# VHH binders against Flagellar brake protein YcgR (ycgR): the designs that were tried, part 17

Target 1, 263 residues: Flagellar brake protein YcgR (ycgR), of Thauera aminoaromatica (c4kar8)
Amino acid sequence: MAELSTPSPASPAPLDGGRGDELEKFTLRGARQILQLLQDLITHRGLITAHTGGGHSFMTAVLKVDEERGRVVLDPSPDPQANRRALAAPRLTCVTQLDGIRIQFPLVGLGEGQDKGRPALFAPLPAEMLRLQRREFYRLQVPLAHELSCLLKAEDLARKPVEVSARVIDIGAGGVAVVVPTGAAEFVIGGTLPACRLALPDGEPIELDLEVRNLNRQTQRNGTEQLRVGLRFAALPRAADTRIQRYIFKTERALNAKARGGL

## First folded at step 4 (VHH)

Design B55 (from yb5 with Y101W W103L; framework vhh_7yz9_2)
Fold by ESMFold2-Fast, scan of step 4:
Structure B55 (fold): chain B 263 residues (1-263), chain A 118 residues (1-118)
Amino acid sequence: as target 1 above (263 residues)
Amino acid sequence: QWQLVESGGGLVQAGGSLRLSCTASGSIFSDYAMGWYRQTAGNEREWVAFISSGGYTTYADSVKGRFTISRDNAKNTVYLQMNSLKPEDTAVYYCAADRLWSLGPEYWGQGTPVTVSS
């Protein structure tokens, strides 16, 4: 029998929901385009969240594109369990961002070995890459210096109400992704967190309801594990939407100015 | 609602050829990427070949130059032409269908055994 598709709790979540035909126009299949995009990820030292299935992922990066052998070389996780999980998976779903544009691609046939004497993961070049050049999917990577936080109204492991201050790692028109300390709270996909407070640098915190869309235990490049939670703005007043868009725009401009003047 | 039905496996001598076929029921085949995987006793499933909805192909290093994946969207069928077969190609071969953004294949075939004698 056919294996039935099941929803994934991974974060950042791969795009899914039966909209494959609508996303076809954002799918790259040309070998030259794929090579160029992978090279851009290397040049910008982009971090990739590689989803191995079962709600597990690890942080990696493309180290090299081996055009002669038709392979990508990936940075292995310092966590051996994450690497074993990846090697056992028939496929990785890789999610990253380049200049605010969401990039997503599968890697099939992962292997391990060495590159110039260092451990590495190898996979054939992806046959397809999704490049979402839509404003609705734009995500700003939040600078650590901004100390952007969201006070979540959640439940702890004993189902008691708790308030958790979570670090916001990315933000877009539709929601935020946050990092929660392991064990600080429990989350249920589809659950609503009422009256949470998003603290932006300028002005009073924004009070809003958040819906849990995805959960992922992500192994970081230093080998530690953290819980990443994707949260959707359940209802966003016009004034709040304006403030969030203003923050995104101002931060983007500042980062672009810093890159030109400082890098 | 969706099924993959495989055929074409069997016994072949080293250096020989086999063509595997996988036919999908349903109307969404043209939007799906298709792959072939194989599994030997005691080992995890290994990816072999992949073909996108648009016909772009990739192959595992172990089969490059020997295997060819192709598809016929009008027949809802994906093929794996296996040439210059080696004993190490002995495995159960699985057809799989998935979408680019999914965490793995949504649909699997039942598997078809391929045995390559020395």
Scores: ipSAE 0.013, ipTM 0.284, lowest interface PAE 8.2, mean pLDDT 80

Design B56 (from yb5 with Y101F; framework vhh_7yz9_2)
Fold by ESMFold2-Fast, scan of step 4:
Structure B56 (fold): chain B 263 residues (1-263), chain A 118 residues (1-118)
Amino acid sequence: as target 1 above (263 residues)
Amino acid sequence: QWQLVESGGGLVQAGGSLRLSCTASGSIFSDYAMGWYRQTAGNEREWVAFISSGGYTTYADSVKGRFTISRDNAKNTVYLQMNSLKPEDTAVYYCAADRLFSWGPEYWGQGTPVTVSS
């Protein structure tokens, strides 16, 4: 395990004059991407410099993520004054490094309490996280019982419009992977599929523009080919992003509860 | 100079609803994350809700499921829809504009009082 053994992160200071939109290509806004990155910080025991303003900061770490309640649990400072300053601050700016990549995020609404009998600091999940290299996407494997589908607006072999109901096999903040019978439609990497409809278990289908990112052909036991298509969300609307995030959170929580021998 | 102007506060009975508005002038509103904070007498300001420039939202545990933050970039306005209000929600509510990667809000509104009576 690549545990950071020094007391300071590689990048201790916040980016000067950083607007979210100027750094959009490095900004994670999807709930699952944020959860995955926070979990990576836990796994690697990454040290975080939390800046409380007024020239003050303290060293912390993410101890756990409470996905159901939408909050993070942080290691308090051994300095009681640092903890008091953090609790009084309207926000923390957290800076850390993971595998040489600078990670920065705000935490707002810090509270204190106990976690398993130990002092802890709590904050809601950050709305955004900055990751200064390639964006990382988590994928939820969709339970077969959910029968998740996406109605694709595509073209057939003759370039005529067709609608294909494709089974969603995984879903993340950045897109979905679907399976399509070979010959049902033709796809071109980089091509856009407009006005596709993603059916989640609750509510109306979500209308989305999708971009084809990858293709993988599989041969079934009966000789029939099945195409696996990786599709990226193009310009995901706010309401759609929120519904997809909630589905991913609820499903992951249910799977985690079941795996831990839940009721 | 850049300013935030709040409206919509007032007196409401427990279980009621209020909608707070905050209109920004001077700066590029769509480039900023927006938040709502509240302050009770003798206490520091506490965060209530946050909406990023891209529309991603987060809420304090005490208001989750009851409050909704939204924005209208064409009107340079952020809203806080407050439902199922409790006496504990009584506070002065502040709108704040923030760059995600700064030391805290760069701009604050003047504050709008909300009083919830049982």
Scores: ipSAE 0.000, ipTM 0.203, lowest interface PAE 14.5, mean pLDDT 75

Design B57 (from yb5 with S102D; framework vhh_7yz9_2)
Fold by ESMFold2-Fast, scan of step 4:
Formats: structure tokens, C-alpha cells, sequence
Structure B57 (fold): chain B 263 residues (1-263), chain A 118 residues (1-118)
């Protein structure tokens, strides 16, 4: 039996057994649809995680779409090393969200230059974009004002226990993504972190076991490096699941109300 | 449906070399990034090297300067030249074809074991 690849909570991989057909209905290939979606990302100032390979990524944004030249213009990283990795990559895998819907697209043929006197990265328009509107892939981007944290019980490189308070950057039905300073703890894909504590704005922290699903070293806009860790809920009691779902729905409704009432 | 067939694994002494080959059947080769992953007992598969359809290469930090990935589009084959092998390179090596770079290859080979003795 072949080993199965399971989708990461933070980054859904294509499904085997009808993979092309399963994702086809979520794939945009029309030039107008692609242009409109890219423009929506500009309008909403959506942050994009650009994966450059080797477990590395950097934070970027679409600055503009140049329809005449068939290009997107991206905000470069303040870290020259991140930009060098991006330019050397066979492609960038760009991941973002718009209104809770996961958006993913490849950029191939990345170049560097200037846009109106400022450094910029350029790439041809993507031929396709994935817009994945499914409940199991829904990830709420956690507002910074909520100060959501998860106390991780992990180990350092010497296998000594460490407790790391990690900021929760997104949350879904299947897990959370958190950020930690690079080197704060050792994480191994497939490893289990027992008895971690997720702090929601109401009530006591939720005690839960988390499985490490993905790791990515991300260079921030200010040039600092963060480790982003995707964590799956290994076993979640019904009461905890209900509290997490309530937080997600309540926060989504509040964000939607704010967007409609005052941009 | 589509198959990736690996060859070239085996036993080698530390400091030695091996070349892995992976031949793709069907029409997946020309537009896909091709890569190599490896897996040790008790751990998930980790990425080793990728090569784009255009020949751009990327490597994990642990293998830079020692491993070289290349492709022959006429033969639908990707290669991993492994030099200066270390005992920690011991793993099962998997060939992969990936349309979504760095996140879940669409096609996997069956795996080729590599054992490096000290």
C-alpha cells in the first residue's frame, strides 16, 4: 500500500483519487476572474505568505497588477536572503485568505527590479488560482487585538522541556497556526505536543494535544524571522470543539459587520 | 495511473557516492517540478531537492554542496547525484512530481532505500 499524503491544516495539498476533478471546480482559469481576484487582494491589503521551498517563506503583498505587461508586482522582503531564495525558487507558492476563503496560486519566473523608484518583485500573471470554499479548509485569521495565544509544551535541541507562549495567527476546525521566535523550541513534523493550552477570550484555557503538521521559517516585513508552526488538534473534546467553533463564528460575524459598516 | 519508478539505491560507505534515477510514465514530466524526499524511521518525509521544468534547482540546507539534482526531459527522468555521503543520509528516498510547489506532491514513487555505513 502506498503511503497517503494528508492535507496540512494551514496548506491543503491536492487530494489523491480524482484529485484533478476534485480541485477543478475550485480552480479559476479565466483571465478576468484571475485579475478580479488579484485586485480584491490589493483592495483588502491581503497579506500573502510566499513559500520559496526548503521550509522557507516570506510575507508579501500584491502591490499592483500590470495588465499591459501581464505581470503582478509584489512587495519584496526587507531580508535580502529571503529575496535571493525567492528568485532562486522554481516557483513561489502563494497562500492567502479573503473573507475566510483560502486562495492559493503559483508564481513562476520571478524577477526583481523597481516600480516607480522602489524595489519590487515581478512575476507573470498566474495561469490559474485556487479558491477553496470548503468548511474543512476554512481558517479564520485571528485579529491581533484578540491576543490569542497557545502555551506549547515542547523541547529544546537538548531535549529539555520548554514552555513557549505562541501567538495564534489562524484557527480552524482542525487546528491552529502559531508563530514562535526561531530557535525557541524544536519541532518535528508528526511530533505530538501534549497538554498545550489554548487561550480564547472567554473562559479558561482549553487543554489539548497538538500534532505538528508543518513548519515554515518566515521573514517578516521588518526583516525579523519567525517560525510558523501548523498544529492539528489530535483529540478534541466536544465542549472544546464547541467553544472553538463559537469563537470562529462570532469573530467572523463581527469582522463581516465591521467591513459592511465601516471600512 | 501515472507512475514514478526509482532506481540506484543501495549500500555505500561514508564518503561514497550514489546516483538515484526516477523515470516518469505518462505526460506528467514537462510541466511539473520534480523532486526528491527522504524518510527515516519514525519521521515524516522531508524535502531534499527540487528542479523546475525550466531547470531551476533548490536544495535543503543539509545537502547543499553535496547533492545535485538534474533532469532529462527527453527521457522523462530526474536524477539525484549524491556525493560525500554521511551516515545521517541513510533513509528511504522518494521521487515526487509536484504542481503545487513545496506542499503535497501529486505523484509519488514507491521509494528506494539508501544505507550509508560508517
Amino acid sequence: as target 1 above (263 residues)
Amino acid sequence: QWQLVESGGGLVQAGGSLRLSCTASGSIFSDYAMGWYRQTAGNEREWVAFISSGGYTTYADSVKGRFTISRDNAKNTVYLQMNSLKPEDTAVYYCAADRLYDWGPEYWGQGTPVTVSS
Scores: ipSAE 0.000, ipTM 0.126, lowest interface PAE 15.5, mean pLDDT 78

Design B58 (from yb5 with S102E; framework vhh_7yz9_2)
Fold by ESMFold2-Fast, scan of step 4:
Structure B58 (fold): chain B 263 residues (1-263), chain A 118 residues (1-118)
Amino acid sequence: as target 1 above (263 residues)
Amino acid sequence: QWQLVESGGGLVQAGGSLRLSCTASGSIFSDYAMGWYRQTAGNEREWVAFISSGGYTTYADSVKGRFTISRDNAKNTVYLQMNSLKPEDTAVYYCAADRLYEWGPEYWGQGTPVTVSS
């Protein structure tokens, strides 16, 4: 029923020091630009996390852009419950990356039907898309080969202290996202996890205070569910910030070299 | 279209109190964590207080014990009760809504100025 605008801007960077909509410069509203970006996501087979609200999301992809009918065609989840949540949601917030650039857009008015005889989800073309081409919005997808982990100091269901080794799936300037087995610990949004230990390949673990920013039960493309926890760096010392940025930079360079056929 | 509208700012003497309100026009308010941020000229926005969709609250150390965040999901409104105000609390206060997908708010209000005289 209610329509939502595209997400409002994050806090201004210190260099801006300003008030107002700093993300407006990254907002695409031209029909040509929106169509091209959606087509780029199709071409690169970009996986999209579609947030349905209530701490739920599912993995999808743009299958087709129907320019004549003004709509996108999305890959439905193999989990019927994820599809039901999506169809009941007043809005999907779609988040993806293309070449390290964060892309975010709303979809309103989701319906179900068929495309070429196969089940599909349909939504009107978004009126705007965010293409956040700035370093502070960058998320590095952590290569599985790095086996990057974060030892979380949390509480179990009985509020007893517990340590959980969580796999880091992405990392940026502001925090990390991790995968935690359901039931391993209780996480409270806004809660602080003190003295967690982020293991980077360069030796000694980094000790960090982390704030729980999101809890998301994400349905994967194989139909299984993962608990994904978004963790913000609550108080990041300069030395820790430098090491994290160095890891991100070096890993980006290695991935770019590999993509260009480097050994 | 869903928007956040702040009210309740103004001029107050040191030691006084103000209550800020932020009302969402949309229908998905209960799915969102809500927060208050503040900004002084030349500085980035700093987080002040946060309340989860489940009612869990956290506060910046500078305001802990003086400010209280609360929400009324039936009214699509979040509140910031500010007590024992100090000149250092002078800022533009912003309401923010966040489904906590990422490390920052998804929606921002227009901002409401608060001036605390000494």
Scores: ipSAE 0.006, ipTM 0.207, lowest interface PAE 10.0, mean pLDDT 78

Design B59 (from yb5 with S102G; framework vhh_7yz9_2)
Fold by ESMFold2-Fast, scan of step 4:
Structure B59 (fold): chain B 263 residues (1-263), chain A 118 residues (1-118)
Amino acid sequence: as target 1 above (263 residues)
Amino acid sequence: QWQLVESGGGLVQAGGSLRLSCTASGSIFSDYAMGWYRQTAGNEREWVAFISSGGYTTYADSVKGRFTISRDNAKNTVYLQMNSLKPEDTAVYYCAADRLYGWGPEYWGQGTPVTVSS
């Protein structure tokens, strides 16, 4: 009996293929299941982070599935450098979320061209897609209107202490992903940021230690590059855990009500 | 509230020029790609040009070399400079704020008419 390690929900790196036997129960290989999941991503305008290797990624989406040619059509980056990296990559690892469920799939053989007169990227349909239905992999995408921030205690390029207010872009049981302003601080994977302050709308900021889990220079849909930092909660107090879970639950409930046309 | 207000449309002779402006109010203008679309009667809106917050530009093949998109982040304004205008450029032109190329805009302006006479 094997149990999967619970990855940090805060902008985790793609899951390791060496755990193939453990991930098999979450792997979709049926052509109809794959097509249906891709259509669900299209219908819900699912944002996809496409990892091109070397700590680089870009934001994309599936624009359509061309079943006749057996390929997906993807939204290109407005940054030519990001598209060049993607086309040169031997493989894209695509990570997204639908209804709180983490979805991951590879694309190989990326090409470029036009769709309906607009620039597009093309790739063969994936042979498999990973769909993780376990709640511990869930990440709430933080609504921009919530202005959720985390005050990070970090170091600048000269190793001097700095405080950086970072925008929280996703949050889960194990951590947060934040956007760090360009040039504001340096980070190292495995480093600890002590006494950071997570500002939730339900009271006083939560003071906690954060461990740097991943770093990604992501080219946004507007063509700008953001440093995205995945941070794991270290030594999280039970009261803080309860407040974070309450925020996630309330926000998810409000988003579900809004999607239902409740206002 | 996000609002896009267009200006600069009108009547022009073939071979002439127009400059369209679009000003955004009360929002994070610098965080959006801005674009222009156009629509003729009986047809869907077609994209014309996009500009990212960092200044990267893309154009439809039909306007490449004739139209130039630019932005002024200090004024929350995007521009479309239209040169060498043709009768087939006659349309209602719409300003749009969009974070995803090819997926469609999140915010639209009300539209400004452009008529190019032969």
Scores: ipSAE 0.000, ipTM 0.269, lowest interface PAE 12.6, mean pLDDT 80

Design B6 (from yb5 with Y32W; framework vhh_7yz9_2)
Fold by ESMFold2-Fast, scan of step 4:
Structure B6 (fold): chain B 263 residues (1-263), chain A 118 residues (1-118)
Amino acid sequence: as target 1 above (263 residues)
Amino acid sequence: QWQLVESGGGLVQAGGSLRLSCTASGSIFSDWAMGWYRQTAGNEREWVAFISSGGYTTYADSVKGRFTISRDNAKNTVYLQMNSLKPEDTAVYYCAADRLYSWGPEYWGQGTPVTVSS
């Protein structure tokens, strides 16, 4: 069987951005293309998850590009520990989404300092950026108003069965990312969670098996940590796939109409 | 509408202390990052301190160890305790609110003057 190194599209984990042949056609290496994409992230105030290794990440954003010094200026975390982990990391893997397109890029040589007296993180401009324009990598950011949840069948720290209601933060064709309450359950990468229930609007919860693809302790903009779990759909029934895809398209359309001042 | 109302400014001698307060209208105060900025005549507004919705704080190097920012979500109020004041701390102090920690503020207070005599 094939041993593909590329993580599933459902995983919030970073993709192999430039090491895998399969991703090369989506990799931007031109200086002008990279600069334009960074500027688009600045213009849209795009939030970025910066992975610092060891299952840790923090929420940041590109504040500006200093072309003369060949560097980007990033928003630091309010949590000093998140900043210390980032500065100690040999590499940051930055993941974001712009207009449904997944964007990933590395930053090496992170430093700290000030921009106009304000705390800032600095890094050299990335030599490459991954821009995945394929539908299979599309992730709908779930509106808070939808209160989408997934009831997970897991085990607690004592190995007792437990049901945990987790908030769905994004959803795609291949899976979901959820926020799990602190201490509620223990997860193992590669483990299967059977008979979980995904609560979508317009019907009963969908029962499906989920595979744990990654675990990430993310420091939020407010400085608090959340456990984020990437879950891949396993053995997805056709009816469930249809309902999930319908929800994604309907919500995307509604968000676009709302942005245009639609009824 | 959101309003930020500042109080506590005034005259103080060098080495003295002042506490500034900023009260926000509305029940969503606890979800927002709050900050203090200051401005002297002829200069751009400079950042002084931030406090996240989760209570994490960050300070400008010029005020570290002397100023303390805090918040009381039950009172919708953010405070700036200013100790060991110096003449160079003389400025108009502005309260600010934003969804983003270190980005430009969405809402501003009216400003409260602080004068530190030598």
Scores: ipSAE 0.017, ipTM 0.501, lowest interface PAE 7.0, mean pLDDT 82

Design B60 (from yb5 with S102T; framework vhh_7yz9_2)
Fold by ESMFold2-Fast, scan of step 4:
Structure B60 (fold): chain B 263 residues (1-263), chain A 118 residues (1-118)
Amino acid sequence: as target 1 above (263 residues)
Amino acid sequence: QWQLVESGGGLVQAGGSLRLSCTASGSIFSDYAMGWYRQTAGNEREWVAFISSGGYTTYADSVKGRFTISRDNAKNTVYLQMNSLKPEDTAVYYCAADRLYTWGPEYWGQGTPVTVSS
């Protein structure tokens, strides 16, 4: 038996690049391709999770690409501590998606300043960007209007059973990412949450066993902090897989139609 | 080309200490930033500590104040001094050599297991 290691796509956590030849074919290195992709992120108002290390990240966006100076301009966090962590980090790992396709890129040499009189973060253009066009890396950003939730069966700090209704922020073939209220439950990476209930439209909730893959304390654009939990489907029945795929397909089709209309 | 060989892992009681070492062979070690990552079963590798070619250090919040990364360029070795170990520090620890503009470390060690019992 042989098992190949693969990155976990269940959360907006960074994928390990390393020397992995399997990721090289998805890596963009052309200056024009990189500029176009960054511009597409601006056009679609793509939200970016910028990982600063130590399980910390903040929500940002590309505000501008300055081709002549070879720089990107990023929206700073309203939390000064998040900005200090970013400026102190050896690099940012930026994770986002465009039309369900996972996009990841490093930024090094981060500085702060002003753009049009407003605080901004600046970094040289990345020399490479990862664009993953495979089903297992596809993530649907769940529209807030859908109010998609997962009832987690977890434990609190005292090891007492607790049920937490968590908002699903993204969903893919391999899992979901959820936001949990601060202090509502304790999560251990690698731990299993049995008999959780994923509420999808057009049917009864799906009962699932979920494995905790990633934990991230993320500072939002409004300055508040959230715990984001990446969860892998530990056992996914074919009927459940079909319902999840159907939801993803229908929602992406609707979002694609809206995007063509300018949103 | 480049090999990273880790040593110093093992079993330790909570509150104890371990020192991990990682020796590089082949290329000039001093040109690389070096880091330590850890991985628990079924999870992706997470960053623990980083030291630049110039000696500037950064740490994950979970280990800040307890772990110390250092390097000896004459010996091509990076160290991770782990103090006040907690059961949550149980993982396989990986040494990594890193350059600017990568998706993660360019070179990885084979990993060394650390188990912290309560």
Scores: ipSAE 0.000, ipTM 0.149, lowest interface PAE 13.1, mean pLDDT 79

Design B61 (from yb5 with S102P; framework vhh_7yz9_2)
Fold by ESMFold2-Fast, scan of step 4:
Structure B61 (fold): chain B 263 residues (1-263), chain A 118 residues (1-118)
Amino acid sequence: as target 1 above (263 residues)
Amino acid sequence: QWQLVESGGGLVQAGGSLRLSCTASGSIFSDYAMGWYRQTAGNEREWVAFISSGGYTTYADSVKGRFTISRDNAKNTVYLQMNSLKPEDTAVYYCAADRLYPWGPEYWGQGTPVTVSS
């Protein structure tokens, strides 16, 4: 009873915090810095993708930081299977963004219980958090109102050519992540999708070649499952790169202006 | 543009060993994380092992204790030492160069087949 027909990836999707010397300069280990960053995620209602391994993830959020007990409280998935995968996982890798900066942290020792009469997941405070401040790691979470889409040229289960309109959920300098309808196409990690069309506001679609980099079956907060596909720009003409960067910066500035205007 | 060339695959009896090699050409190998993936017929690519530019390693539970990933930056080569091989390790093994998630591996090899007989 797989709702999605495409396979889940086995790529090392999450970055192992503290495992790379190259990431050390972006790693926060101070207790005060970690607590402040988690509090910022609560204040800004940051949605977190928690990777449980095997190409599976679910949407969560930090509900509370319990400094006295040294733990974080997370919103459980409405899908019991997603929660079971999370509890069985040796580690959750949590990925989110704040003001365009990618934030990633591990949670080890996940448990379940109640918080103020509601189901909750609990984990010890992470000993480290990655805060990736380089522009090349920036991913804009695409506002739903923009209705950004990418027309993918792929193959169906019978290896027949199909065109799939996929919703773009995030975009960065190196690629996009999209949501693909169930059963619409088959994807192979490392496969190339030629002549796809990225629809940006204020112009004609950008034609580009995309490489499939990851596949992830994500359980949403409403309990539904989505196939999320990470796609790399295989080659970008300079004009296309400029349009993508302008869209990212313009949208980022608009979101930041709106947030600061609320002060 | 990088090219990744794999070698060392083949047929081996259960309990045997193989060493896979992957040599990168054209770019700054030492700045990239390197990984090994495998794919069986009818299934997607499965991550096997990862080594960071700093030499930190991570393994899938199915291979931990049996496989060892290593790198030689002077030779632009990453290795996968596979010991105590099982029939379920039969797959096409792919080398990958990874800049950083979320985009996944940036460069892939062609794949090298490994068959483990009982």
Scores: ipSAE 0.000, ipTM 0.158, lowest interface PAE 16.6, mean pLDDT 78

Design B62 (from yb5 with W103Y; framework vhh_7yz9_2)
Fold by ESMFold2-Fast, scan of step 4:
Structure B62 (fold): chain B 263 residues (1-263), chain A 118 residues (1-118)
Amino acid sequence: as target 1 above (263 residues)
Amino acid sequence: QWQLVESGGGLVQAGGSLRLSCTASGSIFSDYAMGWYRQTAGNEREWVAFISSGGYTTYADSVKGRFTISRDNAKNTVYLQMNSLKPEDTAVYYCAADRLYSYGPEYWGQGTPVTVSS
C-alpha cells in the first residue's frame, strides 16, 4: 500500500487519520446520502483528483452510478500509465469540491472495462463519503480569468536558486495550491520557500514565506503531467491575511451572484 | 464557437482504404479528446475510435487492427485511417470532441458518408 503524507488543510491532498475522530460528524454513511452526493457530482460534472499513492494522482469524474450492480463508473485517464497505477493501487482517495465544500471518498476494488462501448473504470459504491461544510476547510477554486500567480523562490536539481512563476489553482485561509511543470524546480515536504510573491488582482504582490506541505504529480485530462504543490502560509502578516480573506470573500460573492445552485 | 468539419468520405471497394479528416475551429482543440462515431440507417450512433489530447488511443473491437486514429494539434485536425474496409463498415461517420468521453460528445461534426461495395 502506498502512503501519502498528512496534507495541509489548504491542499486538495487527502486528509488522513490524525483527525479521524473530529471528521466523523462530517462523514456520510447513509446509502441515500451517498447516492445523492454522487449524483450531485455527476450533475455538476465535478472534476475529481484521484490519488493512487506515492504522490501520484490523475483527474477523473464520476460518469454515472450503476445502482443495479452497486458501482460507480469513472472517466479513465488518457495516460495508460496513470490507469495502470490506479488499477494497481489497493485504494484510491478521491478529492473534489462542490460549491466550495470539500468532498473526499475512498474507492476500493477498481477495475476496467467498457461502458456503452467506451473504456471506463469501475469501482464499488463507497461505504462512506466525507463532506466538510465548515468555512475553515473552504478552498476557493481560483477563476482562470483572474490569472493568479505566485513567484516561488526554489532550488533546482543542483540546489541552485531558481524562480518559478506558478499558477495558483486554489486558495484558502491557510495557504495556496499551485501548479508547475514537472521538473521546473525541486521541492521537499517541510521545506521553506522564503520571500515568495503572491499576485492578487488590484494591488502590489504580497511577499510571503511558504512551507511545502504536499507534492502530487497529477496526470491532466489531456494526458500531460504537472506537479501540484500545496503551500502553507508561514508567518503571515495581518495585512496580508486581510487582503487574502478579502479576495476570497469578494470572489465567493461574485460567484454566488451567478444565480447558480439550488436549481 | 466550435465547429467540426469532416472530409475524405466516399465510395470504396471491399479491401480498400480511406482516410477521414476532421478539422476543428476554436482555441482549445489540444485539450479535447477526439473521436469517430458511425451510424447506419435505423441504428444509434456507435463509437469507433478515440484519441486523447496526449495521443492515447482506443478502438471498438470491430475495427481494431484495421483503423488507426491520429491527430495533428498544430492543424487542429484528427484523422481516421481506414484499411481493409468491409461492406459492414458502410455508414455515415461523425467526428466528435469530448472532455468526458463516456458522457457523450460535447461537439459533433456534420457527418461524412462511407460506402464500401462488395
Scores: ipSAE 0.000, ipTM 0.249, lowest interface PAE 13.1, mean pLDDT 79

